# VH-VL binders against q0atu2: the designs that were tried, part 320

Target 1, 119 residues: q0atu2
Amino acid sequence: MLDKKARIRTSREYRNVFEKGKRLSGRFLIIYYVENALDNNRFGFITNKKIGMAVIRNRIKRQLRAIVREYQGQVKNKHDIVLVARAGIGKSSFEGMEKDYIAIMKKAGLFARNANKID
Short names: E, the ipSAE of ESMFold2; O, the ipSAE of OpenDDE; V2, 0.75 times the mean of E and O plus 0.25 times the DockQ between their complexes.

## First folded at step 15 (VH-VL)

Design yi6 (framework fv_ivicentamab_arm2; at its last look DockQ between E and O 0.69; V2 from the best seeds 0.82)
Fold by OpenDDE, look of step 15:
Structure yi6 (fold): chain C 119 residues (1-119), chain A 119 residues (1-119), chain B 110 residues (1-110)
Amino acid sequence: as target 1 above (119 residues)
Amino acid sequence: EVQLVESGGGLVQPGGSLRLSCAASGFTVSDNYMNWVRQAPGKGLEWVSIIYRRGSTEYADWAKGRFTISRDNSKNTLYLQMNSLRAEDTAVYYCAREGGETWYYFDYWGQGTLVTVSS
Amino acid sequence: AYDMTQSPSTLSASVGDRVTITCQASQSIDSWLAWYQQKPGKAPKLLIHDASSLESGVPSRFKGSGSGTEFTLTISSLQPDDFATYYCQQWDDYSGEAYTFGGGTKVEIK
């Protein structure tokens, strides 16, 4: 589980990211990201009903949190980042999600170019 | 120098099976996202399958149940097991590595191996 | 699978001509598009990735542009070595395919 201080928790915080942040879509994820005034990154997760049943959404959310946690130290600091799961993610493997996350983060310039860490 | 060399193609009867190999050099197959892409004679390119770095796999819908992608790390070789082959499976089969900073593109290809399914 | 419409299917041109090839996606893929060149009997060669980034060693006369659903490959001045078939390629959202290629554009001598 991500540290409480590393989580986007309020509607206002989410709204700020959506309104002021940049958007980038990948195969399974959409990220919204904006610089914050903190000394740490915060992550938010959105899994809509279009992904599937609650059990699927919860699974995807857990998997995304695991991915974010694993690579948290490699993400440039001082960012609020919201991950929105796309409809097709319910059929994806964990590795597929992981690959997409890394690819998107690299493309966004939030992840080191040479970041190739694999569990 | 990166190199991919496919082999195993040939003539096979409908309903038959064939296993293709892709010997890689200059990089480690298990550290990369490896794909099979085919091209019917005089036609375009069609994605077949991918194997992820930890071993997860994905297949085109038409390939599911008949094709199996795998690898032998000790041999640095990628494989495509093809079963229940059909005439429409006739094609040059390429192995391709995903490259670039964000992947999702194929930066190295083998020369391809021809599979002909005919009675 | 996402649809990728590539046009034209065939293009006749002369050395020195400006050549334009277009790919249209059925939905937005941001800049997740690649262009390949393929010559007869050879494997495809990656020319451009991320819509506009040239691969190492690719001549500057090749230019990729576009985002969202509309993409273009432009050869500013066609050279003899450029007569080939070109393909665009995108990822897919796991709706049957992980990757989709355009139908191809054969650039031939006029």
Scores: ipSAE 0.886, ipTM 0.943, lowest interface PAE 0.5, mean pLDDT 94
Fold by ESMFold2, look of step 15:
Structure yi6 (fold): chain C 119 residues (1-119), chain A 119 residues (1-119), chain B 110 residues (1-110)
Amino acid sequence: as target 1 above (119 residues)
Amino acid sequence: EVQLVESGGGLVQPGGSLRLSCAASGFTVSDNYMNWVRQAPGKGLEWVSIIYRRGSTEYADWAKGRFTISRDNSKNTLYLQMNSLRAEDTAVYYCAREGGETWYYFDYWGQGTLVTVSS
Amino acid sequence: AYDMTQSPSTLSASVGDRVTITCQASQSIDSWLAWYQQKPGKAPKLLIHDASSLESGVPSRFKGSGSGTEFTLTISSLQPDDFATYYCQQWDDYSGEAYTFGGGTKVEIK
């Protein structure tokens, strides 16, 4: 689980990322990201009912949180980042989501250049 | 230098089985996303299957249940087991590595091995 | 089926001509598009990834452009070595395939 300070918590915080941030789509994910005024990163996660039943949506959120937690040490600081699950994610594997997250974060320039887990 | 060499193609009757191999050198198969792509004679390219770095797999819908991608990390070799072969499976089969820092494209391809399914 | 429309299917051109090949995705793929060259009897060769990034060793006469749904491969001055079939390729989350390719464009020398 991400620390409380690393979570986007309020509707206002989410809205700021969507309105001010950049957007990049991958195969399974869309990220919105913007610099913040903090000394840390914050992450938010969105799944909607069109992805599937609640069991599927909860699995996806759990898996995305685990992926973000695993790679959080590689993310450049001072960013608010919202991950939005695309409709097709319901049939993806954990590794499919992980690959997509890494790919998107690299393309967005959000990973540090010397991180051990980036290819 | 990166190299991929397929083998195991040949003539097979409908309903038969065949196992393709792809020997890799210059890189480690299990550190990469490896794919099979096929091309029927005179036709375009068609994706078949992927094996992810941790061993998860994904297949084109038409291949699922008949084809199995696998690897032997001690031999640095990728495999495609093809069962219940049909005439429409006649093609050159390529193994391919996903490249770059963001993936989702194939930077190295083998020479291909021809599979012919006919009576 | 989540297809990738590539045009034209065949074109004839002379050495020195400017050649343009187009691919269209049915949904936005941002810049996740690759171009390959395939010569008869050979495996495909990567030319461009990320819509416009040339691979090492690819001549600068090849240029990729586009974003979203429409992409173009341009050869600014066709050379004899450029006789080949060209394919575009994307990731896919709908068609039952992880990757889809365009139908190909065969470039023939007049």
Scores: ipSAE 0.828, ipTM 0.918, lowest interface PAE 0.6, mean pLDDT 90
ESMFold2 (binder alone), look of step 15: mean pLDDT 89; pTM 0.925

Design yi7 (framework fv_ivicentamab_arm2; at its last look DockQ between E and O 0.74; V2 from the best seeds 0.81)
Fold by ESMFold2, look of step 15:
Parts: C-alpha cells; structure tokens; sequence
Structure yi7 (fold): chain C 119 residues (1-119), chain A 118 residues (1-118), chain B 110 residues (1-110)
C-alpha cells in the first residue's frame, strides 16, 4: 500500500505533471514525471475505458500499485510520477507489467540503482 | 561465456509433435527473460514465445494452444513443446536471451531446424 | 497497431560506400528499437538497441538514429564483413506478438 502522502490526489497535481513533465512510453505503460518540491515521491494511476470494464480497470490499478510499492525504495526522491495504462495492458500478465515498469523507470533515469534483480 | 545450444529439431508429419531444448551456459535461465524466435527458410524472423523470470508466459496468437514454453532450472534448460504441427511451422527455431536492456535479444543459439512435411 | 516496415528489401553497394537502411513504425515506439545483422546459416547478431546504443564489440562504423516512428541504420564505410541481411525489431502490444521484426534488408556487393 502506498502511503497517503505518496499519492497524487488532486486534478491540479495531475495537470502539473502532464503539462510540465516528461513523457516516456513502454509496451504497456506510459509514464509522465516531473521533479516536485517535496521530500518524497508521489504516484498517480490512470486507466481509461478503452482498457475494459470497471473490474478489469480496477484489477490493473491494484496490480500497478503493488508493482510501484515493491520498487518504491529504489526510485529517486522528489518526483511526481503518473502511470497511464495503455489499451493493450488488459491482456498482459503481472510480470509483463512489472517488466515494463522497471524498463521505463530505468530508461527515464528514475531508479537510483540497478533494479533488474527480482526478490 | 554465454552460450545457448538448441536441439530436438527434425522431420515430422503434419499433426505431429516435437520438443525443442535449449541448453544454457554462462548465465542462469531463470534470472532472465527467455524467448523462442523462428525463421522459415529464406524468410524473416518471427517471435514465438517468452517465459518471464517468475515463470509467466506469453505466446504469439498463432502459437497459443499448440506450443508451450517451459524451463527446467535444475538443468538450466529452456524448452518448446510443439504440438499439432503444420507445414507452415517449418523453420529454424532459435532460443534467445533478453539482455540488460530488455526487449532486445543479446544472445541467440545456433538454431535447430524443424521440417513439417508429409 | 504497431506494424514495422523496412526498406529497401535489397541494397547493392561497394566496399567503402555509405549505406542507409530505414525502418518505420505505424505508431510511436519512442526509442525502443533494435537492429540485428544476420549472415547465411548463422543466428542474428544484435548491433544496436535503444535506437542508437551500440552493442559492445560492434564496429563504430555502425550508427543507429531516429525516434518515434522513423529509424535508420547507417554504415559509414562498408567493409567486406558487412555484406549481410539486417533486421529492425520492436515490442508490440496489439499484433498478437510481443515483438515484431522488419522484413529485412539484404546488403549485397555491386
């Protein structure tokens, strides 16, 4: 579970990331990210109706939150990061999402150390 | 040094089965994303299947239900079970490792030829 | 939705020539593109990943460029060892395959 202060909560916070942030697409995910003025990271998650019905979208959000939680200690601090699920994510496995998250976060330079290892 | 060696190819009739093996050395199969890729004679490359580090799998749509990727970690070996083979499955089958920059194949085996013909 | 087209299918060149091969995606793949070299009877060899990152041990005459939908592989001065078939490759989320390859470009001696 992500801490309450580690969540992007308001429309204004989301708009700031989309308007001022950098964008990187992976196979299943798009991330938008921008440096913030806090001492911590904040994460937001977006799924739209093209992905599928609400039960599918809710499952994907839960899975993405679990992935982010597992790797949050390796993310460089002071960033607002929005994960946007791509339409094809509904057919992916948990491991497919995990692989894509690690790959795009590493390519964005947001991991402080090598996150290729699995627990 | 990293090495991948495929085996188990041969001639089979349509509807038959084969199990391909890929013996790996110089790295641990279960720590990596392992793939099968095929190439029909004189043709281009076509992805077949992946096994993820934790054991999840994904298949090309045309392979689903007929092909099964698996591994035996005690033998450091990747497998492809191919059932209900058709003439269009005739190809050299390669096993391939994704490198540190995932989504690309940094090492390939020499390939093993599968011929499906009556 | 991510089809790959590669051109030309065949290219005739002489030793010392500058050679350019192109690869097009139908939608943006950012820089998630690889280039491979394949010689007859051999497995493909990875040359470039991330559109422009040269693999270790690959000669510096090979250069990858591009982002989004259009990518090129350039050989600045063709050597005898470079006569081969070249393939581009991407990930895919719609085609029923996780990875798709271009149709290939055979580079032949004039």
Amino acid sequence: as target 1 above (119 residues)
Amino acid sequence: EVQLVESGGGLVQPGGSLRLSCAASGFTVSDNYMNWVRQAPGKGLEWVSIIYRRGSTEYADWAKGRFTISRDNSKNTLYLQMNSLRAEDTAVYYCAREGESWYYFDYWGQGTLVTVSS
Amino acid sequence: AYDMTQSPSTLSASVGDRVTITCQASQSIDSWLAWYQQKPGKAPKLLIHDASSLESGVPSRFKGSGSGTEFTLTISSLQPDDFATYYCQQWDDYSGEAYTFGGGTKVEIK
Scores: ipSAE 0.775, ipTM 0.895, lowest interface PAE 0.8, mean pLDDT 90
Fold by OpenDDE, look of step 15:
Structure yi7 (fold): chain C 119 residues (1-119), chain A 118 residues (1-118), chain B 110 residues (1-110)
Amino acid sequence: as target 1 above (119 residues)
Amino acid sequence: EVQLVESGGGLVQPGGSLRLSCAASGFTVSDNYMNWVRQAPGKGLEWVSIIYRRGSTEYADWAKGRFTISRDNSKNTLYLQMNSLRAEDTAVYYCAREGESWYYFDYWGQGTLVTVSS
Amino acid sequence: AYDMTQSPSTLSASVGDRVTITCQASQSIDSWLAWYQQKPGKAPKLLIHDASSLESGVPSRFKGSGSGTEFTLTISSLQPDDFATYYCQQWDDYSGEAYTFGGGTKVEIK
């Protein structure tokens, strides 16, 4: 799991990202991202009931955390990033989610486009 | 130079099976997201299936259970196994590679014609 | 599946004309939109991706614009080589389809 310091926890922190951040939608994810004044990135995760039952939402959240953790070191520093799962993600494969995450992050300029290390 | 060459198309009876091949060169199939897209005569383009770099697959609803996408890494070749073929499956079948940013197709094969007819 | 309406279905124009093709998505896809050109008996050719990024080797007279639900492909001055069918394409978040194409626009000589 992500370290506590790498997590967005409070409603105020989430609100800040939504109000001041940029938004970009992918096939299965929406990301909100904004620069922070910290030395590390923080990630938030939102899985709404539209995705499905609690079991599904928990699975998706776990998978997204795994993806974010895997690629955390490749994300540009000093960002708060909130991942919002879209309705269709419940039927997606892990690779589908991973692909979408990387694609969105690249498009947002948070990953290098030519990064071969990125899956 | 990137190149995709489809083969395996032909005439087949309804209910029959056919396996299409897509030989790739200039890049590694297993390192890319590869897709099949078909086009019925005089009609538009229709996505069929995708195989992910780690091997996961997705299919159009109409293709599920009848079509199987796969690859042979040693041959750098993409495949589409088609079973229980129907007249409405008649089309040119293209293999297509997703571009660098993904979710679009930057290289296409010339296509191979599949005709399902009694 | 996402609905994508491409218009017009057929367009008659002359060399030198300004041509505009439109694709409308049923919901926002931000800039995840590509344009292809297809000539009879040939495979589609990528022209533009990410709504406005011109593919290498594609003439600058081709321009993609738009975001969200409305997208346009513009040919500033139609050339003889441009008579073809054009398609837009997007991803699809519906479980039954990963990608959706527009119905196509046939650009023919007037």
Scores: ipSAE 0.893, ipTM 0.948, lowest interface PAE 0.5, mean pLDDT 94
ESMFold2 (binder alone), look of step 15: mean pLDDT 90; pTM 0.932

Design yi8 (framework fv_ivicentamab_arm2; at its last look DockQ between E and O 0.74; V2 from the best seeds 0.81)
Fold by OpenDDE, look of step 15:
Structure yi8 (fold): chain C 119 residues (1-119), chain A 117 residues (1-117), chain B 110 residues (1-110)
Amino acid sequence: as target 1 above (119 residues)
Amino acid sequence: EVQLVESGGGLVQPGGSLRLSCAASGFTVSDNYMNWVRQAPGKGLEWVSIIYRRGSTEYADWAKGRFTISRDNSKNTLYLQMNSLRAEDTAVYYCAREESWYYFDYWGQGTLVTVSS
Amino acid sequence: AYDMTQSPSTLSASVGDRVTITCQASQSIDSWLAWYQQKPGKAPKLLIHDASSLESGVPSRFKGSGSGTEFTLTISSLQPDDFATYYCQQWDDYSGEAYTFGGGTKVEIK
């Protein structure tokens, strides 16, 4: 699990990211990201009802948290990042989500572009 | 130098099976996303399948149940097993590397599969 | 489903001409679009990725532009080596295919 300090938790924090952050869309994810005044990154996750039933949404959220945890150490510091799951993600594989996350993060400049293997 | 070389194409009867190979050099297949893309004679390009770095696979809806993408890491080779072949499967089949960002930067020369009675 | 319309299907032009090819997506794909060149009997060759990033070794006369749903490939001054078929390509998250290609544009000599 992500530490509490590594999570976006309040509506105000989410609004700040949406209003001031940059937006990039991938195949399965939309990310909103903005610099914060902290020494750590914070992540938020949104899975809307359009994705499917609560069981599906919870599964997707769990998978996205796992992906974020795995690559957390490679993300540039001092960012608030919100992951919004797109409608088609419910049918995607874990690796499909992972690939999309990596691609978007690289495009955003939050990962090194030349990092072919981020593991 | 990156290189992809397809093989295994040929003439096959409807309902038959065929396995295509794609020998890669200059990079590691298992470290990349590998795809099959086909092109019917005189037609456009059509995506077939992808195998991810950890081994998961995806297929076009029309390919599910009949096509299987796989790889042999020891041989650095990609495969496409094609079963229950139909006339409309006649095409040049390309293997293509996808490093990231949803585009194919390297392609093989392709191998022709002809399904005909 | 992600429909992608490429136009025109065929284009006749002369050496030195400015050539423009268009791809229209049914919904926004941001800048996740690539352009390929294919000559008869050869595999496709990547020209541009991320809508406007020129692949290494590709002449500067090729230019990709656009975002969202409208994309264009422009050849500023057509050269003899440019007569070929061009394809755009995007990802797909709904149609049951991971990737979709445009129908292609054959650039022929006038």
Scores: ipSAE 0.882, ipTM 0.940, lowest interface PAE 0.5, mean pLDDT 94
Fold by ESMFold2, look of step 15:
Structure yi8 (fold): chain C 119 residues (1-119), chain A 117 residues (1-117), chain B 110 residues (1-110)
Amino acid sequence: as target 1 above (119 residues)
Amino acid sequence: EVQLVESGGGLVQPGGSLRLSCAASGFTVSDNYMNWVRQAPGKGLEWVSIIYRRGSTEYADWAKGRFTISRDNSKNTLYLQMNSLRAEDTAVYYCAREESWYYFDYWGQGTLVTVSS
Amino acid sequence: AYDMTQSPSTLSASVGDRVTITCQASQSIDSWLAWYQQKPGKAPKLLIHDASSLESGVPSRFKGSGSGTEFTLTISSLQPDDFATYYCQQWDDYSGEAYTFGGGTKVEIK
């Protein structure tokens, strides 16, 4: 589980990322990210009904949280990062989502050098 | 240095089966995203299948149910089991390594599969 | 499902010519596009990834550009080694197929 201070919780916090952050789209995910004034990262997750029924959306959120938790120690600090699931993600496997997360985080420059869990 | 060497191609009757191998050196197959891509004579490239680092797989729609990608980590080797072969499966089959960036940085030389009566 | 349209299918050119090849995606793929060169009887070779990033050892006369749906590969001054077939390649997010390639562009000697 993500630590309480590592979660984006309010509508204002989400809106700040969407309005001021950079956007990068991958195969299954879109990330929005912006520097914050904290010493740590915060993560948010968005799924919508176009992905599928509630059971499917809850599965996707659970899988994305697990992926973020696995790699969180390798993410550069001081960023608010929102993961938005694209409509096609329901057809993805866990590994398809994981690969996409790694790809977009590397392209965004959000992983620290010498990340051992990725390579 | 990275090398990929395919083998197991040949002449087979329609309805038959073949198992292709791709021996890898200079890297570990299970640490990478490995793909099969084919090319019919005189035609373009067509993606066939991927195996992910943890062993999940995806297939092109036309390959599902007939083709199976797998690997043997102790031999550092990728496989493609092809069943119920048809004339339109005649192609050179390449194995290819994928960066996590959705492109293929290393390719084998290919192995020819000919499906003919 | 995503589709790639590559043009032209064939072109004839002389050494020293500037050559431009175009790929069009049916939906936006951001910059997730690769270009490959293939010579007869050989495997494809990666030239460019992420639309414009040259792979190590690729001559600087090759330039990739574009984002979204339209992408180009330009060879600024064609050399004898450049007579080959070129393919673009993308990911696909809706059909269960992971990747699609353009139909190819054969660059022939005039």
Scores: ipSAE 0.783, ipTM 0.900, lowest interface PAE 0.8, mean pLDDT 90
ESMFold2 (binder alone), look of step 15: mean pLDDT 90; pTM 0.926

Design yi9 (framework fv_ivicentamab_arm2; at its last look DockQ between E and O 0.82; V2 from the best seeds 0.71)
Fold by ESMFold2, look of step 15:
Structure yi9 (fold): chain C 119 residues (1-119), chain A 117 residues (1-117), chain B 110 residues (1-110)
Amino acid sequence: as target 1 above (119 residues)
Amino acid sequence: EVQLVESGGGLVQPGGSLRLSCAASGFTVSDNYMNWVRQAPGKGLEWVSIIYRRGSTEYADWAKGRFTISRDNSKNTLYLQMNSLRAEDTAVYYCAREGSWYYFDYWGQGTLVTVSS
Amino acid sequence: AYDMTQSPSTLSASVGDRVTITCQASQSIDSWLAWYQQKPGKAPKLLIHDASSLESGVPSRFKGSGSGTEFTLTISSLQPDDFATYYCQQWDDYSGEAYTFGGGTKVEIK
């Protein structure tokens, strides 16, 4: 689980990322990201009702949090990053989501150049 | 030098089975996203299946239930088990390594599967 | 399933010509499109990924462009080695195939 300091918590914080941030779409995910004024990264997660029932949306959210936690040490600091699950993500395996996250984060330039376990 | 070498193709009767192999060198199969792609004679390319780094798989709808992708990490080899073969499965089958941005950066030379009486 | 409409299916050209091949996706794929070259009896070879990024060792006469649904591969001055079939390729969202390829464009000597 991501600790409290690494979470985007308020509507104002989310709105700031959507309004001021850059957007990048992948197969299963959309990310929005913006530099923050902190010394750490913060992550937010959005699943909408088009994905499915609450149990499915909660599973997706838990899986995305696990993926972010696994790679968080390799993310460039001082960014607020919101992951928005696309409607078809419920059909993806965990590894399909993980692959998409890696691809999007690399394309966005958010991983450090020499990070471990990144292609 | 990255190399991919397919084998196991040949002539098989409808309803039969074949197991294709793809021997990889110059990289570790389990560290990569590995795919099968096929091409019927005189036709275009058609994706078949993927195996992810930790062993999860996906299949084209038409392959589901008939084809199984797998690997043997100790031999650095990818496999495609094909069952209930039909004439329409006649094709050259390629194994391919996927890059990080949804593209295939290395391909084998393919192995021909012919399904006929 | 996404359809990739690739045109033309066959193109006749001379050495030195500028040739243009197009692909149209049925839905937006941002810039997640690749181009491949295939010669008879050989596997496809990656030329361009992410719509416009040249793969290492690909001559600069190859140029990819486009985003969303419309994409173009241009060869600015056709060389003898460029007579081949070219395919575009996308990821396929949610449809039961992870990837789809265009139907191909065969570039032949005029």
Scores: ipSAE 0.675, ipTM 0.855, lowest interface PAE 1.0, mean pLDDT 89
Fold by OpenDDE, look of step 15:
Structure yi9 (fold): chain C 119 residues (1-119), chain A 117 residues (1-117), chain B 110 residues (1-110)
Amino acid sequence: as target 1 above (119 residues)
Amino acid sequence: EVQLVESGGGLVQPGGSLRLSCAASGFTVSDNYMNWVRQAPGKGLEWVSIIYRRGSTEYADWAKGRFTISRDNSKNTLYLQMNSLRAEDTAVYYCAREGSWYYFDYWGQGTLVTVSS
Amino acid sequence: AYDMTQSPSTLSASVGDRVTITCQASQSIDSWLAWYQQKPGKAPKLLIHDASSLESGVPSRFKGSGSGTEFTLTISSLQPDDFATYYCQQWDDYSGEAYTFGGGTKVEIK
């Protein structure tokens, strides 16, 4: 699990990202991202009911957290990033989700240029 | 230099099976997202299947249960096993490497599969 | 599946003409659209990805534009080498086909 300091936790923090951040859509994910004034990145996760039952939403959230954790060290610092799961993600594989995450984060320019595991 | 070379196409009876191969060079198949795309004679392009870097696979709905995508890392080769072939499966089959985001940057020359009695 | 309408299906033009091909998606795909060129007996060739990013080695007379549901490929001045069939391509986030191609546009000599 992500450290507490690496999580977006309050409604205000989420609103700030949505209002001031940039938006980029992938196949299974939409990311909203904005620079923060901290020394670390914070991640938020949104899984709407349209994805499926609570069991499915929780599974997807766990998978997304795992993906984010895996690549956390390669993400440019000082960003608040919210991952919104799209409707089709409920039928996606873990690797499909991972592929989408990597692609969208690269498109957003959020990965460090010297990252070795994201090509 | 990146190169993809398909083989294994030919004439097959309805209900028959065929395995296509795609030999890759200039890059590692297992490090990339590899796809099969087909094109019926005089028709457009149709996506068939993808294999991910870690080995997971996806298929078009029409392909599920009949087509299997796989690879041999030691040979740097992609495969498409086709079973229960139908006349409508007649097409040139291309292997294609996926680029950075859901597009195909390199294609093989294709191999023709003809399903006919 | 996301409907993808490519138009026109056939286009007759002369060398030097400005040519425009359009693709319309039933739902927004942001900017994740690619364009390909295919000549008879050959594999498709990537021209443009991410709606407007020109692939290396592709002449600058090719231009991709659009976002959301409306996309266009423009050839500013048609050259003899440009007579071919062109396809747009998108992904699908929910249907049983992860990738969808347009019906194609055959650009032929007038």
Scores: ipSAE 0.675, ipTM 0.897, lowest interface PAE 0.9, mean pLDDT 92
ESMFold2 (binder alone), look of step 15: mean pLDDT 90; pTM 0.930

